# VHH binders against EKC/KEOPS complex subunit cgi121 (cgi121): the designs that were tried, part 10

Target 1, 174 residues: EKC/KEOPS complex subunit cgi121 (cgi121), of Schizosaccharomyces pombe (q9p7j3)
Amino acid sequence: MILPLFPETQVHVFVYENVSNCAAIHEQLISQNPIYDYAFLDAATILYKKQVYSAIIRALEDRRDEQMKTKTIHSEVILSLSPKTEISSAFRQFSMTKKSKNIVVVKIDSKLTEEEEFERLDKLVEGNRVEFSDEELQKLIDFKVLKKNYKLDPSTLENPLASILSSIALRGYS
Below, E stands for the ipSAE of ESMFold2; O stands for the ipSAE of OpenDDE; V2 stands for 0.75 times the mean of E and O plus 0.25 times the DockQ between their complexes.

## First folded at step 23 (VHH; framework vhh_5c3l_4)

Design w2 (from v2 with S106T; at its last look DockQ between E and O 0.58; V2 from the best seeds 0.00; counts 0 for: pae E 11.8 > 2)
Fold by ESMFold2, look of step 23:
Structure w2 (fold): chain B 174 residues (1-174), chain A 121 residues (1-121)
Amino acid sequence: as target 1 above (174 residues)
Amino acid sequence: QVQLQESGGGLVQPGGSLRLSCAASGFTFSSYAMSWVRQAPGKGLEVVSDISDSSGSTTYADSVKGRFTISRDNAKNTLYLQMNSLKPEDTAVYYCASEYFWDTDTGFDYRGPGTQVTVSS
């Protein structure tokens, strides 16, 4: 998929449920294995497609403007999900962990079709692919985690989208 | 094979100072932002401070700003936290972590056992 603001950048997003090998994937990410060059997010923290796309756009804007704080565009997506500028908070709150069960996986600067990228990713992830849609994400979210990550009060939990997107868009620059 | 080992904690009276160290191995230390996090008795993890990999840019939690200073020595693969004007509220186990390799669930893959800081009269 190509975002209108970044027409030369191909992006793919995949969602997996019931992933059994997050610990193994995490070890490969620590080792900086280039085969695992994706952003691996914990799906318990993602409620909307727009949440993911807003973070991708923010990361791409920061790369364009030479304002990235992290080493890779994929790690910058993880930072960009956070309402705060603190890198460790962002990774702690949004990144896949060894105990994650459902994940959202982002590939930026792909040279492959969605189907080709899926075939590659499916060799790495032991889980069941589901559609990247608000319907599927809603089934995987943990609202207690969402509330904590974005500091939502009870009155905003019924319609949190605008608050979440504003937090991503208004976060200070690095 | 990532390993992080914290040290330098201890018992100190209010107003005192401590310097924590974190020895890192098994990864290219200079390529990653590093953080100090703490867990006070009966509370969850709190991120205390963060330092970037390249520019030395730092951030601090409001509760420690002006009292704590994070630093790193990339040649020695070591992260530091200078803690001044310590308060009883700073009592916690302090851990070091990396931006990508932090495990928040008490596993030891991404952090050592931590170092205890106790501030008491």
Scores: ipSAE 0.000, ipTM 0.333, lowest interface PAE 11.8, mean pLDDT 83
Fold by OpenDDE, look of step 23:
Parts: sequence; C-alpha cells; structure tokens
Structure w2 (fold): chain B 174 residues (1-174), chain A 121 residues (1-121)
Amino acid sequence: as target 1 above (174 residues)
Amino acid sequence: QVQLQESGGGLVQPGGSLRLSCAASGFTFSSYAMSWVRQAPGKGLEVVSDISDSSGSTTYADSVKGRFTISRDNAKNTLYLQMNSLKPEDTAVYYCASEYFWDTDTGFDYRGPGTQVTVSS
C-alpha cells in the first residue's frame, strides 16, 4: 500500500491468528534480529484498520519531522498507537508479547510486493493469515483491553473509532 | 540472560528525596529505551518515566512531572531515577524495565526484585 502523503514509502499490514511461536518471535525482537524488522502488535488491542493506519501515518510524520521518540520507525508505530507519551506504556499496551496468540504485523519501507513480503513473513510466523479488515480484527479484539488502553466509557463507546483516533492524534497534547 | 537489579529505595518523610539505581546486564543496554515502573499496594502497574536509547529524550507520568528525573549511564549499564519532593502517594515498589520486557501474566518479561519506596510522616 502507498500512502498519498508518503508516496515513496510502501507499507504492508498482515494479520495472523492462532500463532504458536510468539515467544520465539519476541526473543528475536529482544535480540534485535534484523530479519524481524517489523512492528508486531497484539491483535487483542486493535479494532480498526484506521487505528493502525493512523499510527503508521503519525510515525511517518514524526520521522519526516525528525521528531521520532523511539529508535525505529516500527517502534514509533507502536508508540503512535498509544494515548500515552511513555514508550514503555505504549509497548505494554499494544506490542506483541510472548503470550500473544493473534497478531498484527506492520512493515514500513518495504521493497517487496505484498505477496513477496508475505512469503518472507510467513517463514517467521507460525499461524494462520487472515484478512486485514475490520471484520477480522473485530473477531480478535479484547474489548476489556481496548477500553483500558483508550479509557473508553459508555459515551465514547458509541463511536469508538472517533475516540481512538482522537486519542492517537492528541498524544502529547493535554 | 537479561538481569535487572533495582536499589536505592527506603523510608523518607514527605518532601524528601531518593535516588534509585538499576543495574542491567545480559542485553545491549545502550540499544534500548529504559523505564521506571512502580506498583503501589492494591494498585496496578504504572509507568513512571522513560528515557530513550541514544537521544536522551525523556517522558514522565503527569503525577511525577517536575519532581522526578530519569537518567542513564550507558557505560555503566545503569539507569537512575532522582525523586524529589516525594509524596505519600509515591509509596510503591519500583522496578526498571525496557520496551520489550512486558508480560501479560506477570506484568514483566524481565524484572528485578524491585526496590521499596515508602513516603510517610
């Protein structure tokens, strides 16, 4: 996918369910294995495609403006999902853990087609790929976690997408 | 393996100061953002402060802004937290952590024993 404001940056997003090797992937991330140069998100924390894309766009804007708070564009995506400014808070809230079963994987600056990227990623992730759609994300979400992450209440739950996007956009502004 | 060891806690009166330290080993300390996290009695885990890997950029929870200062010495693989103007609500066990050191069951993928901070008159 090409984003209009970032035409030179190709982005791919994949969703996996029933992943059996999240612990192994997590160890590779800690070891900073360059083969695992992705943003690995816990799908239990993601409800909308626009949530992911909003975080991606914010991360790219931060990079463009030389205002990244994290080391990599992928970690910046994770930070950008959070309404909190603390990096560890964002990772705690949204990052894949050893206990994760369903994940969303984001690749920024891909030089490959979506299919080629999938072939590479499929060697790393032991799970079932599902469509990156609101419908599929809705099946994987933990609403308790979502409500906690974005402090959703009965009023904001009437339009959770708007609330989530506002939280992402307003991070650092309060 | 990753090892973290917190120290510097103690009992202080309100308005007092403490300086916490975290000795890290088993990973490339300088390559990771580091954080201080605390858990008060009967409360959940709270991230207190972050410091980036190389830029020195810092963030703070609203509850500690202007009072706490996070810093690091990469040559010594040590993280610090200077705590001034301490309040009773700062009473907690303090842990150091990194961006990937989280676990859904225990709260930490890696952590030390923590250091107890008690603020009481």
Scores: ipSAE 0.415, ipTM 0.744, lowest interface PAE 1.4, mean pLDDT 93
ESMFold2 (binder alone), look of step 23: mean pLDDT 78; pTM 0.786

## First folded at step 24 (VHH; framework vhh_5c3l_4)

Design x1 (from v2 with S54N; at its last look DockQ between E and O 0.81; V2 from the best seeds 0.00; counts 0 for: pae E 5.4 > 2)
Fold by ESMFold2, look of step 24:
Structure x1 (fold): chain B 174 residues (1-174), chain A 121 residues (1-121)
Amino acid sequence: as target 1 above (174 residues)
Amino acid sequence: QVQLQESGGGLVQPGGSLRLSCAASGFTFSSYAMSWVRQAPGKGLEVVSDISDNSGSTTYADSVKGRFTISRDNAKNTLYLQMNSLKPEDTAVYYCASEYFWDTDSGFDYRGPGTQVTVSS
């Protein structure tokens, strides 16, 4: 997909359920293996497509403005999901871990079609691809984790989108 | 394979200072943001401070702003925390960490043994 504000930047997002090799992928991320240059998110933390796209847009804006805090655009997406400015907190809260079972995978600056990128990614991830949709994401979310990560009150839990997007947009302001 | 070794903790009176060090090996230290994390007795984990890979950006927990300073030496693969004006509530085990060192089971993966900081009269 091409975002209107970034017409030369191709983005793909994939969702996998029942992933059996998150520990192996995690070791490759620590080793900075360039084949694994994606953002790997724990799907238990993602409820909406707009949550992911808002983080991607924030990361791309920070790159454009030379304000990135992390080394890669993909690590910047992980930071951009967080309501806090601390890099360690963002990775603790949103990144895939060794124990993750379902993941959301983001590729920015892809030179491949969605299906070509999927073929590459599918060789790395041992799991079942599902549609990147609010319907599928809602099956994978952990609402206790979501509530904790964004400090949601009970009145917003039925439609927390605005609160979540505000957290992403306002991060870094005192 | 990944090794982190924290040091520099100890017993200090309120108002005192300590400098913590973290020696890192087994990964490309200069490519990662690094952090200090602490765990006080009976409490959960608190991120104290982060520093970007090139030291161009730092962040601090509100509880330590103005008192603690994070720094790094990428040539020596070493992370530092200068802790001034210490308070009893700073008493904790301090760990260093990087971007992917977390899991849901124990809170940390690839962490070192930590270094105890105790602030008491």
Scores: ipSAE 0.230, ipTM 0.645, lowest interface PAE 5.4, mean pLDDT 87
Fold by OpenDDE, look of step 24:
Structure x1 (fold): chain B 174 residues (1-174), chain A 121 residues (1-121)
Amino acid sequence: as target 1 above (174 residues)
Amino acid sequence: QVQLQESGGGLVQPGGSLRLSCAASGFTFSSYAMSWVRQAPGKGLEVVSDISDNSGSTTYADSVKGRFTISRDNAKNTLYLQMNSLKPEDTAVYYCASEYFWDTDSGFDYRGPGTQVTVSS
């Protein structure tokens, strides 16, 4: 997928459910295995496609402006999901953990087609791929976690997307 | 294997200072953002401060801004936390961690034993 604001940057997003090897993936990330050069998100924290895209765009803007807080674009995507400025908070809130069961995987600067990237990633993730859609994400979300991460209340729950996007956009400005 | 060891805690009076250290091993220290977190009795883990693996940018919890300073020495694989103007509410066990060491259910996966900081008159 190509983002209009960043036509030279190819982005792919995948969703996996019932993943059995998140602990193993986590270890590879710690070891900085280049084969695992993705952003691994806990699907329990993601409700909308636009949430993910907003984070990606924010990360790409930060890179463009040479304002990245983290070393890698993928870690910056994770940070960009958070309304908080603390990197550790963002990772705690949104990153895949050893105990995650459902994940969203983001690839920035891909040189492969979506199908080719999937084939590559499918060798790394032991789970079932599902469609990257609001419908599928809604099945995987933990609303308790979502409400906590974005401080959603009854007034903002009528339009959670607006609140989430505002939180992402206003990070560092509040 | 990832290992973290905090030190430098102790008992101090309000207004006092402490400097915490965290010795890290088992991973490429310079490649990771590092953080200090604390846990007070009866409370959950709170992120105190973190320092970037890129620009060295730092962030602080509102409760410690202006009083605490996080820093790192990549050559020594060591993280530091200078704590000035300590308050009783700063009393907690302090841990160091990195961005990949989170577990939503249990907290930090690879944190050390922590170092106790007690601020009391």
Scores: ipSAE 0.277, ipTM 0.672, lowest interface PAE 1.9, mean pLDDT 91
ESMFold2 (binder alone), look of step 24: mean pLDDT 79; pTM 0.799

Design x2 (from v2 with T59I; at its last look DockQ between E and O 0.77; V2 from the best seeds 0.00; counts 0 for: pae E 8.1 > 2, unsure alone 64.0 < 65)
Fold by OpenDDE, look of step 24:
Structure x2 (fold): chain B 174 residues (1-174), chain A 121 residues (1-121)
Amino acid sequence: as target 1 above (174 residues)
Amino acid sequence: QVQLQESGGGLVQPGGSLRLSCAASGFTFSSYAMSWVRQAPGKGLEVVSDISDSSGSTIYADSVKGRFTISRDNAKNTLYLQMNSLKPEDTAVYYCASEYFWDTDSGFDYRGPGTQVTVSS
């Protein structure tokens, strides 16, 4: 996938359910194994495709402006999902954990086609790939976690997407 | 194996100062953003401050802005927290943490024993 604002950057997003090896993946991330150069998100925290795209765009903008706060573009995607400025808080809110079962995986700057990238990633993730769609994400979301992460209330729950996107966009400005 | 060891805590009077240190090993310290977090009795974990891997960018909780300073020495694999103008509400166990060292159920993973900071008259 190519984002219009970033035509030189190829992006791929994958969703896995019933993942059995998140703990192993987590260990590889801690060890900074270059084979695991992805953003691994807990699907329980993701409700919309646009939420992920917004975070990706924010991260790419940060990189473009040389304003990244984290080590890698993928970690910046994780940070960009959060309404909070604290890096550790963002990771705690949105990153895959050892106990995660469903995950969203983002690849930035891919040199491969979507299918080729999937084949590569499929060797790392032991789970079932599902479609990256709002319908599938809604099956995996934990609304308690979502409400907590974005401080959603009855007024904002009428249009949670707008609230989420606003939170992402305004991080660090309020 | 990732290891973190906090030190420098103690008992101080309000308005006093402390300097915390965190010795890190078992991972490439310079490749990670690091944080100080604290837990007061009966309260959850609170992120106090973040510092980027090498750019020197820092972030502070509103409650400690202007009083605390986070820094790091990548050559020594050490994280620091200079705490000035301490208040009783700063009383807590302080831990150092990294961006990948966390779990939703147990909090931050790979934490050391922490260091106790007590601010009291």
Scores: ipSAE 0.031, ipTM 0.420, lowest interface PAE 4.3, mean pLDDT 89
Fold by ESMFold2, look of step 24:
Structure x2 (fold): chain B 174 residues (1-174), chain A 121 residues (1-121)
Amino acid sequence: as target 1 above (174 residues)
Amino acid sequence: QVQLQESGGGLVQPGGSLRLSCAASGFTFSSYAMSWVRQAPGKGLEVVSDISDSSGSTIYADSVKGRFTISRDNAKNTLYLQMNSLKPEDTAVYYCASEYFWDTDSGFDYRGPGTQVTVSS
């Protein structure tokens, strides 16, 4: 997919459930293996497609404006999901860990079609691909985690989208 | 293997200063944002400060802003925390960490033993 404000930037998003090798992927991320140059998110923290797209847009805006805080655009997406400015907080809250079971995977600056990118990614992830959709994401979310990550009140949990998107857009402003 | 070793903690009087170090190995230190986190008695983990790998940007918790300074020496694979004007509420075990060293709860997969800072009042 191509975002209108970033016409030269191709983005792909994939969702996997029942992933058995998150520990192995995590070791590759620590060693900075370039084959694993993706953003790996814990799906338990993602309820909406718009959550992911808003974080991607924020990361791309920060790259454009030379305000990135992390080394790669993919790590910047992870930071951009967080309402907090601390890098460690963002990764602790949203990043895939060795114990994750379901993941959302983002590729930015792809030179491949979605199918070609999937073929590469599918060799790395031992799990079942599902559609990137609000319907599938709702099956994988942990609402306790979502509520904690975005400090949602019980009443806002009935329609949390606006609160979540506002948190992403306004991070770093008072 | 990833290894982190914190040091420089100790007993200090209120208003005093202390400098923490974290020696890192087993990964490309200069490619990661690094953090100091602390755990006070009876409290959860608190991120004290972050330092970026690429922009040199620093972030501080409100409770330490103006008193603590994070820095790094990429040639020595070492992270530092200069702590000035120490207060009893700064008493905690201090750990260093990076962007992939956490799981989704408060646990650490890759951490050192930490270094105890005790500010006696």
Scores: ipSAE 0.026, ipTM 0.536, lowest interface PAE 8.1, mean pLDDT 85
ESMFold2 (binder alone), look of step 24: mean pLDDT 78; pTM 0.786

## First folded at step 25 (VHH; framework vhh_5c3l_4)

Design y1 (from x1 with S31D; at its last look DockQ between E and O 0.77; V2 from the best seeds 0.00; counts 0 for: pae E 3.8 > 2)
Fold by ESMFold2, look of step 25:
Structure y1 (fold): chain B 174 residues (1-174), chain A 121 residues (1-121)
Amino acid sequence: as target 1 above (174 residues)
Amino acid sequence: QVQLQESGGGLVQPGGSLRLSCAASGFTFSDYAMSWVRQAPGKGLEVVSDISDNSGSTTYADSVKGRFTISRDNAKNTLYLQMNSLKPEDTAVYYCASEYFWDTDSGFDYRGPGTQVTVSS
């Protein structure tokens, strides 16, 4: 996908359920293996497609404006999901861990078509690809985790999207 | 293998100072943001401070802002925490961590032994 405000930046997003090798992927992320240059998110923390796209846009805006706080655009996506400015809080809350079971995977600056990128990613992830859609994300979300991560109260739980998106957009200005 | 070794803790009186160190190995330290986290007796983990890979961005928990200073020396693979004006509520085991070391909200992968800080009259 090409975002209107970032016409030279191709982005792909994939969702996997029942992933059996998150521990192995995680070790590769720590070792900075360039084959694993993606943002790996715990799907238990993601309810909406717009949640992911808003974090991508925020990360790209921060890169454009030379305000990135992490080393790579992919780690910046992870930070951008968080309502908090602390890097450790963002990774604790949203990053895939060794114990994750379902993941959302983001590739920014791809030089490949979606299907070419999928073919590479599918060699790395031992799991079942599902559609990146709000319908599939709802099956994978942990609402207790979502409420905790975004501090949602009863007044926002009926339509949490606006609260979540404002948290992403306004991080650092509250 | 990733290894983290915290040191520099001890017993101090309120108002005192300590400087913590974390020696890191087994990964490219200079490529990662680093954090100090603490666990008071019977409590969960609290992120005390973060520092970006190049030291260009730092954050502090409200409870320590103005009293603690995080820093790093990438040539020595070492993270530091200068703690001034210590209070009894700063009593905890202090750990260092990096951005991908999370196991759960309650723990870290690759956690070192930590260093005990005790602030008591």
Scores: ipSAE 0.370, ipTM 0.734, lowest interface PAE 3.8, mean pLDDT 88
Fold by OpenDDE, look of step 25:
Structure y1 (fold): chain B 174 residues (1-174), chain A 121 residues (1-121)
Amino acid sequence: as target 1 above (174 residues)
Amino acid sequence: QVQLQESGGGLVQPGGSLRLSCAASGFTFSDYAMSWVRQAPGKGLEVVSDISDNSGSTTYADSVKGRFTISRDNAKNTLYLQMNSLKPEDTAVYYCASEYFWDTDSGFDYRGPGTQVTVSS
């Protein structure tokens, strides 16, 4: 996938359910294994494709503007999902953990086709790939987590997407 | 294995200052953003501040902005937190942690024993 504002940057997003080896993946991330150069998100925290895309775009903008707060573009994507400015808060809120079961995987700066990237990633993730769609994401979401992460209330729950996108966009502007 | 050891805590009066340190080992310290988190009695973990790996970019919780300063010495694998103008509500056990060290929603998988900070008149 190519984003209009970033034509030179290829992005791929994958969704996996019933992942059995999140703990192993997490250890690889801690070890900074370059093979695991992805953003691994807990799918329980993701409700919309646009939520992910917004985070990706913000991360890319941060990189473009040399304003990244984290080391890698993928960690910046995780940060960009959060309405909070604290890096650890963002990771706590949105990053895959050892106990995660469903995940969203983001690849930035891919040199491979989506299929090729999938083949590569499929060797790392032991789970079932599902479509990256709002429909599938809605099946995996934990609304309690969502509400907590974005401080959604009855009024904002009428249009959660707008609230989420606003939170992402306005992070740091309090 | 990842090891973190916090120090520098103590008892201070309101308005006082403390400087916390965190000695890190078992991982490439300079490759990770580091954070200070705290847990007050009866409360959950709260991220206080974090600092990027090499860029020196910092963030602070609203409650500590202007009073706390996070810094790091990558050559010494040490994280610091200068705490000024301390308030009773800053009383907590303070931990250092890294971005990928979250294991559960309840807290960090890898952290030190923490250091107690008590602010009381």
Scores: ipSAE 0.270, ipTM 0.666, lowest interface PAE 2.0, mean pLDDT 91
ESMFold2 (binder alone), look of step 25: mean pLDDT 79; pTM 0.795

Design y2 (from v2 with T104V; at its last look DockQ between E and O 0.61; V2 from the best seeds 0.00; counts 0 for: pae E 6.0 > 2)
Fold by ESMFold2, look of step 25:
Structure y2 (fold): chain B 174 residues (1-174), chain A 121 residues (1-121)
Amino acid sequence: as target 1 above (174 residues)
Amino acid sequence: QVQLQESGGGLVQPGGSLRLSCAASGFTFSSYAMSWVRQAPGKGLEVVSDISDSSGSTTYADSVKGRFTISRDNAKNTLYLQMNSLKPEDTAVYYCASEYFWDVDSGFDYRGPGTQVTVSS
């Protein structure tokens, strides 16, 4: 798909549940295998589509403004999910780990249709694809993790979206 | 195979200094953001500092700002932490890590043994 703010940038987002090979994928990310050039997120940390799109937009804004802190746009998406500026904290909190069970996968600057990108990704991920939708994400979220990552109190848990999006947008102003 | 080896820890008096090193191999060191993390006795893991491969991209925990300096030598595949004005609360095992090396319970080669820093008389 095409983001209105970045009309020349094609983005695809996929969700997988019951992934059995996160450890193998993790090793490929460490070795910088270019076939694995995606952002792999732990789905336990993602409640909304807008959460992911806001991080993508923030990463693209930072790239446009030459303010990226990480090597790739995909690693910048992982950083952009975090309310804090520390790269290591963002990866610890949001990135897929060897122990992850469900993942959200982001491809930025794709030259492929969604189905073509899926065909490539599906060879890499041993799991069940589900729709990228708020309905499916809500089945995979861990609210304890979400509360910790965004420091949500009980009152903000009633309306977490605005608080989460503010955290992503305002990172760096503290 | 990724290997990380921390060194430079030891016993030091309050107000003293230590310089930690982390020798890295088995991956392209210069392409990764690197970090120092620590675990104090009986406590959880704390990120002390990050450094990217880009200029101006260092971060520090509030507890160490102004006292610790992270640096790297990409030609030697080595990460450093200069620790000044050490306090007893800096006592911990210090580990180096990269973006994806966050599994301290792993029995695999992505975590070094750490280096013990003890600040006491």
Scores: ipSAE 0.182, ipTM 0.590, lowest interface PAE 6.0, mean pLDDT 85
Fold by OpenDDE, look of step 25:
Structure y2 (fold): chain B 174 residues (1-174), chain A 121 residues (1-121)
Amino acid sequence: as target 1 above (174 residues)
Amino acid sequence: QVQLQESGGGLVQPGGSLRLSCAASGFTFSSYAMSWVRQAPGKGLEVVSDISDSSGSTTYADSVKGRFTISRDNAKNTLYLQMNSLKPEDTAVYYCASEYFWDVDSGFDYRGPGTQVTVSS
């Protein structure tokens, strides 16, 4: 996938449910295994495709402007999901844990087709791939977690997407 | 194996200062953003401050802004927290952690034993 604002950067997003080896993946991330060069998100925290896209775009903008707060573009994506500026808060809110069951995986700067990237990633993730869609994401979301992460209330829950995107966009401006 | 060891805590009067240190080993310290977190009596873990690995960018909880300063020495694999103008509400056990070292149930997976900071008259 190519984003209009960043035509030179290829992005792929995958969703896995019933993942059995998140703990193992987590260990590889800690070890900085280059094969695991992805952003691994807990799907329980993701409700919309646009939420993910917004974070990706924000991360790419940060990189473009040489304003990244984290080491890698993938960690920057995780940070960009959060309404908070604290890096640790963002990771605590959105990053895959060793206890996660459903995940969203983001690849930035891919040199492969989506299918080729999937084949590589499928060797790393022991779970079932599902479509990256709002419909599928809604099946995996934990609304309690979502409400907590973005401080959603009855008024903002009428249009959660707008509230989420606003929170992402306005991070650091409140 | 990942190891973290905090030090520098103690008893101090309100308005006093402390400097915490965290010795890290078992991972590439310079490759990770690091954080200070704390746990006050009867409360959960809260993030105090973050520092990035590359840019040196820092963030702080609102409650400590202007008073605390996070820094790091990658050559020594050490994280620091300079705490000035300490308040009684800063009393807690302080831990250091990394961006990848968290668990949804237990908070941060990799912590040292922590260092006690007590601010009292």
Scores: ipSAE 0.019, ipTM 0.458, lowest interface PAE 4.0, mean pLDDT 90
ESMFold2 (binder alone), look of step 25: mean pLDDT 79; pTM 0.791

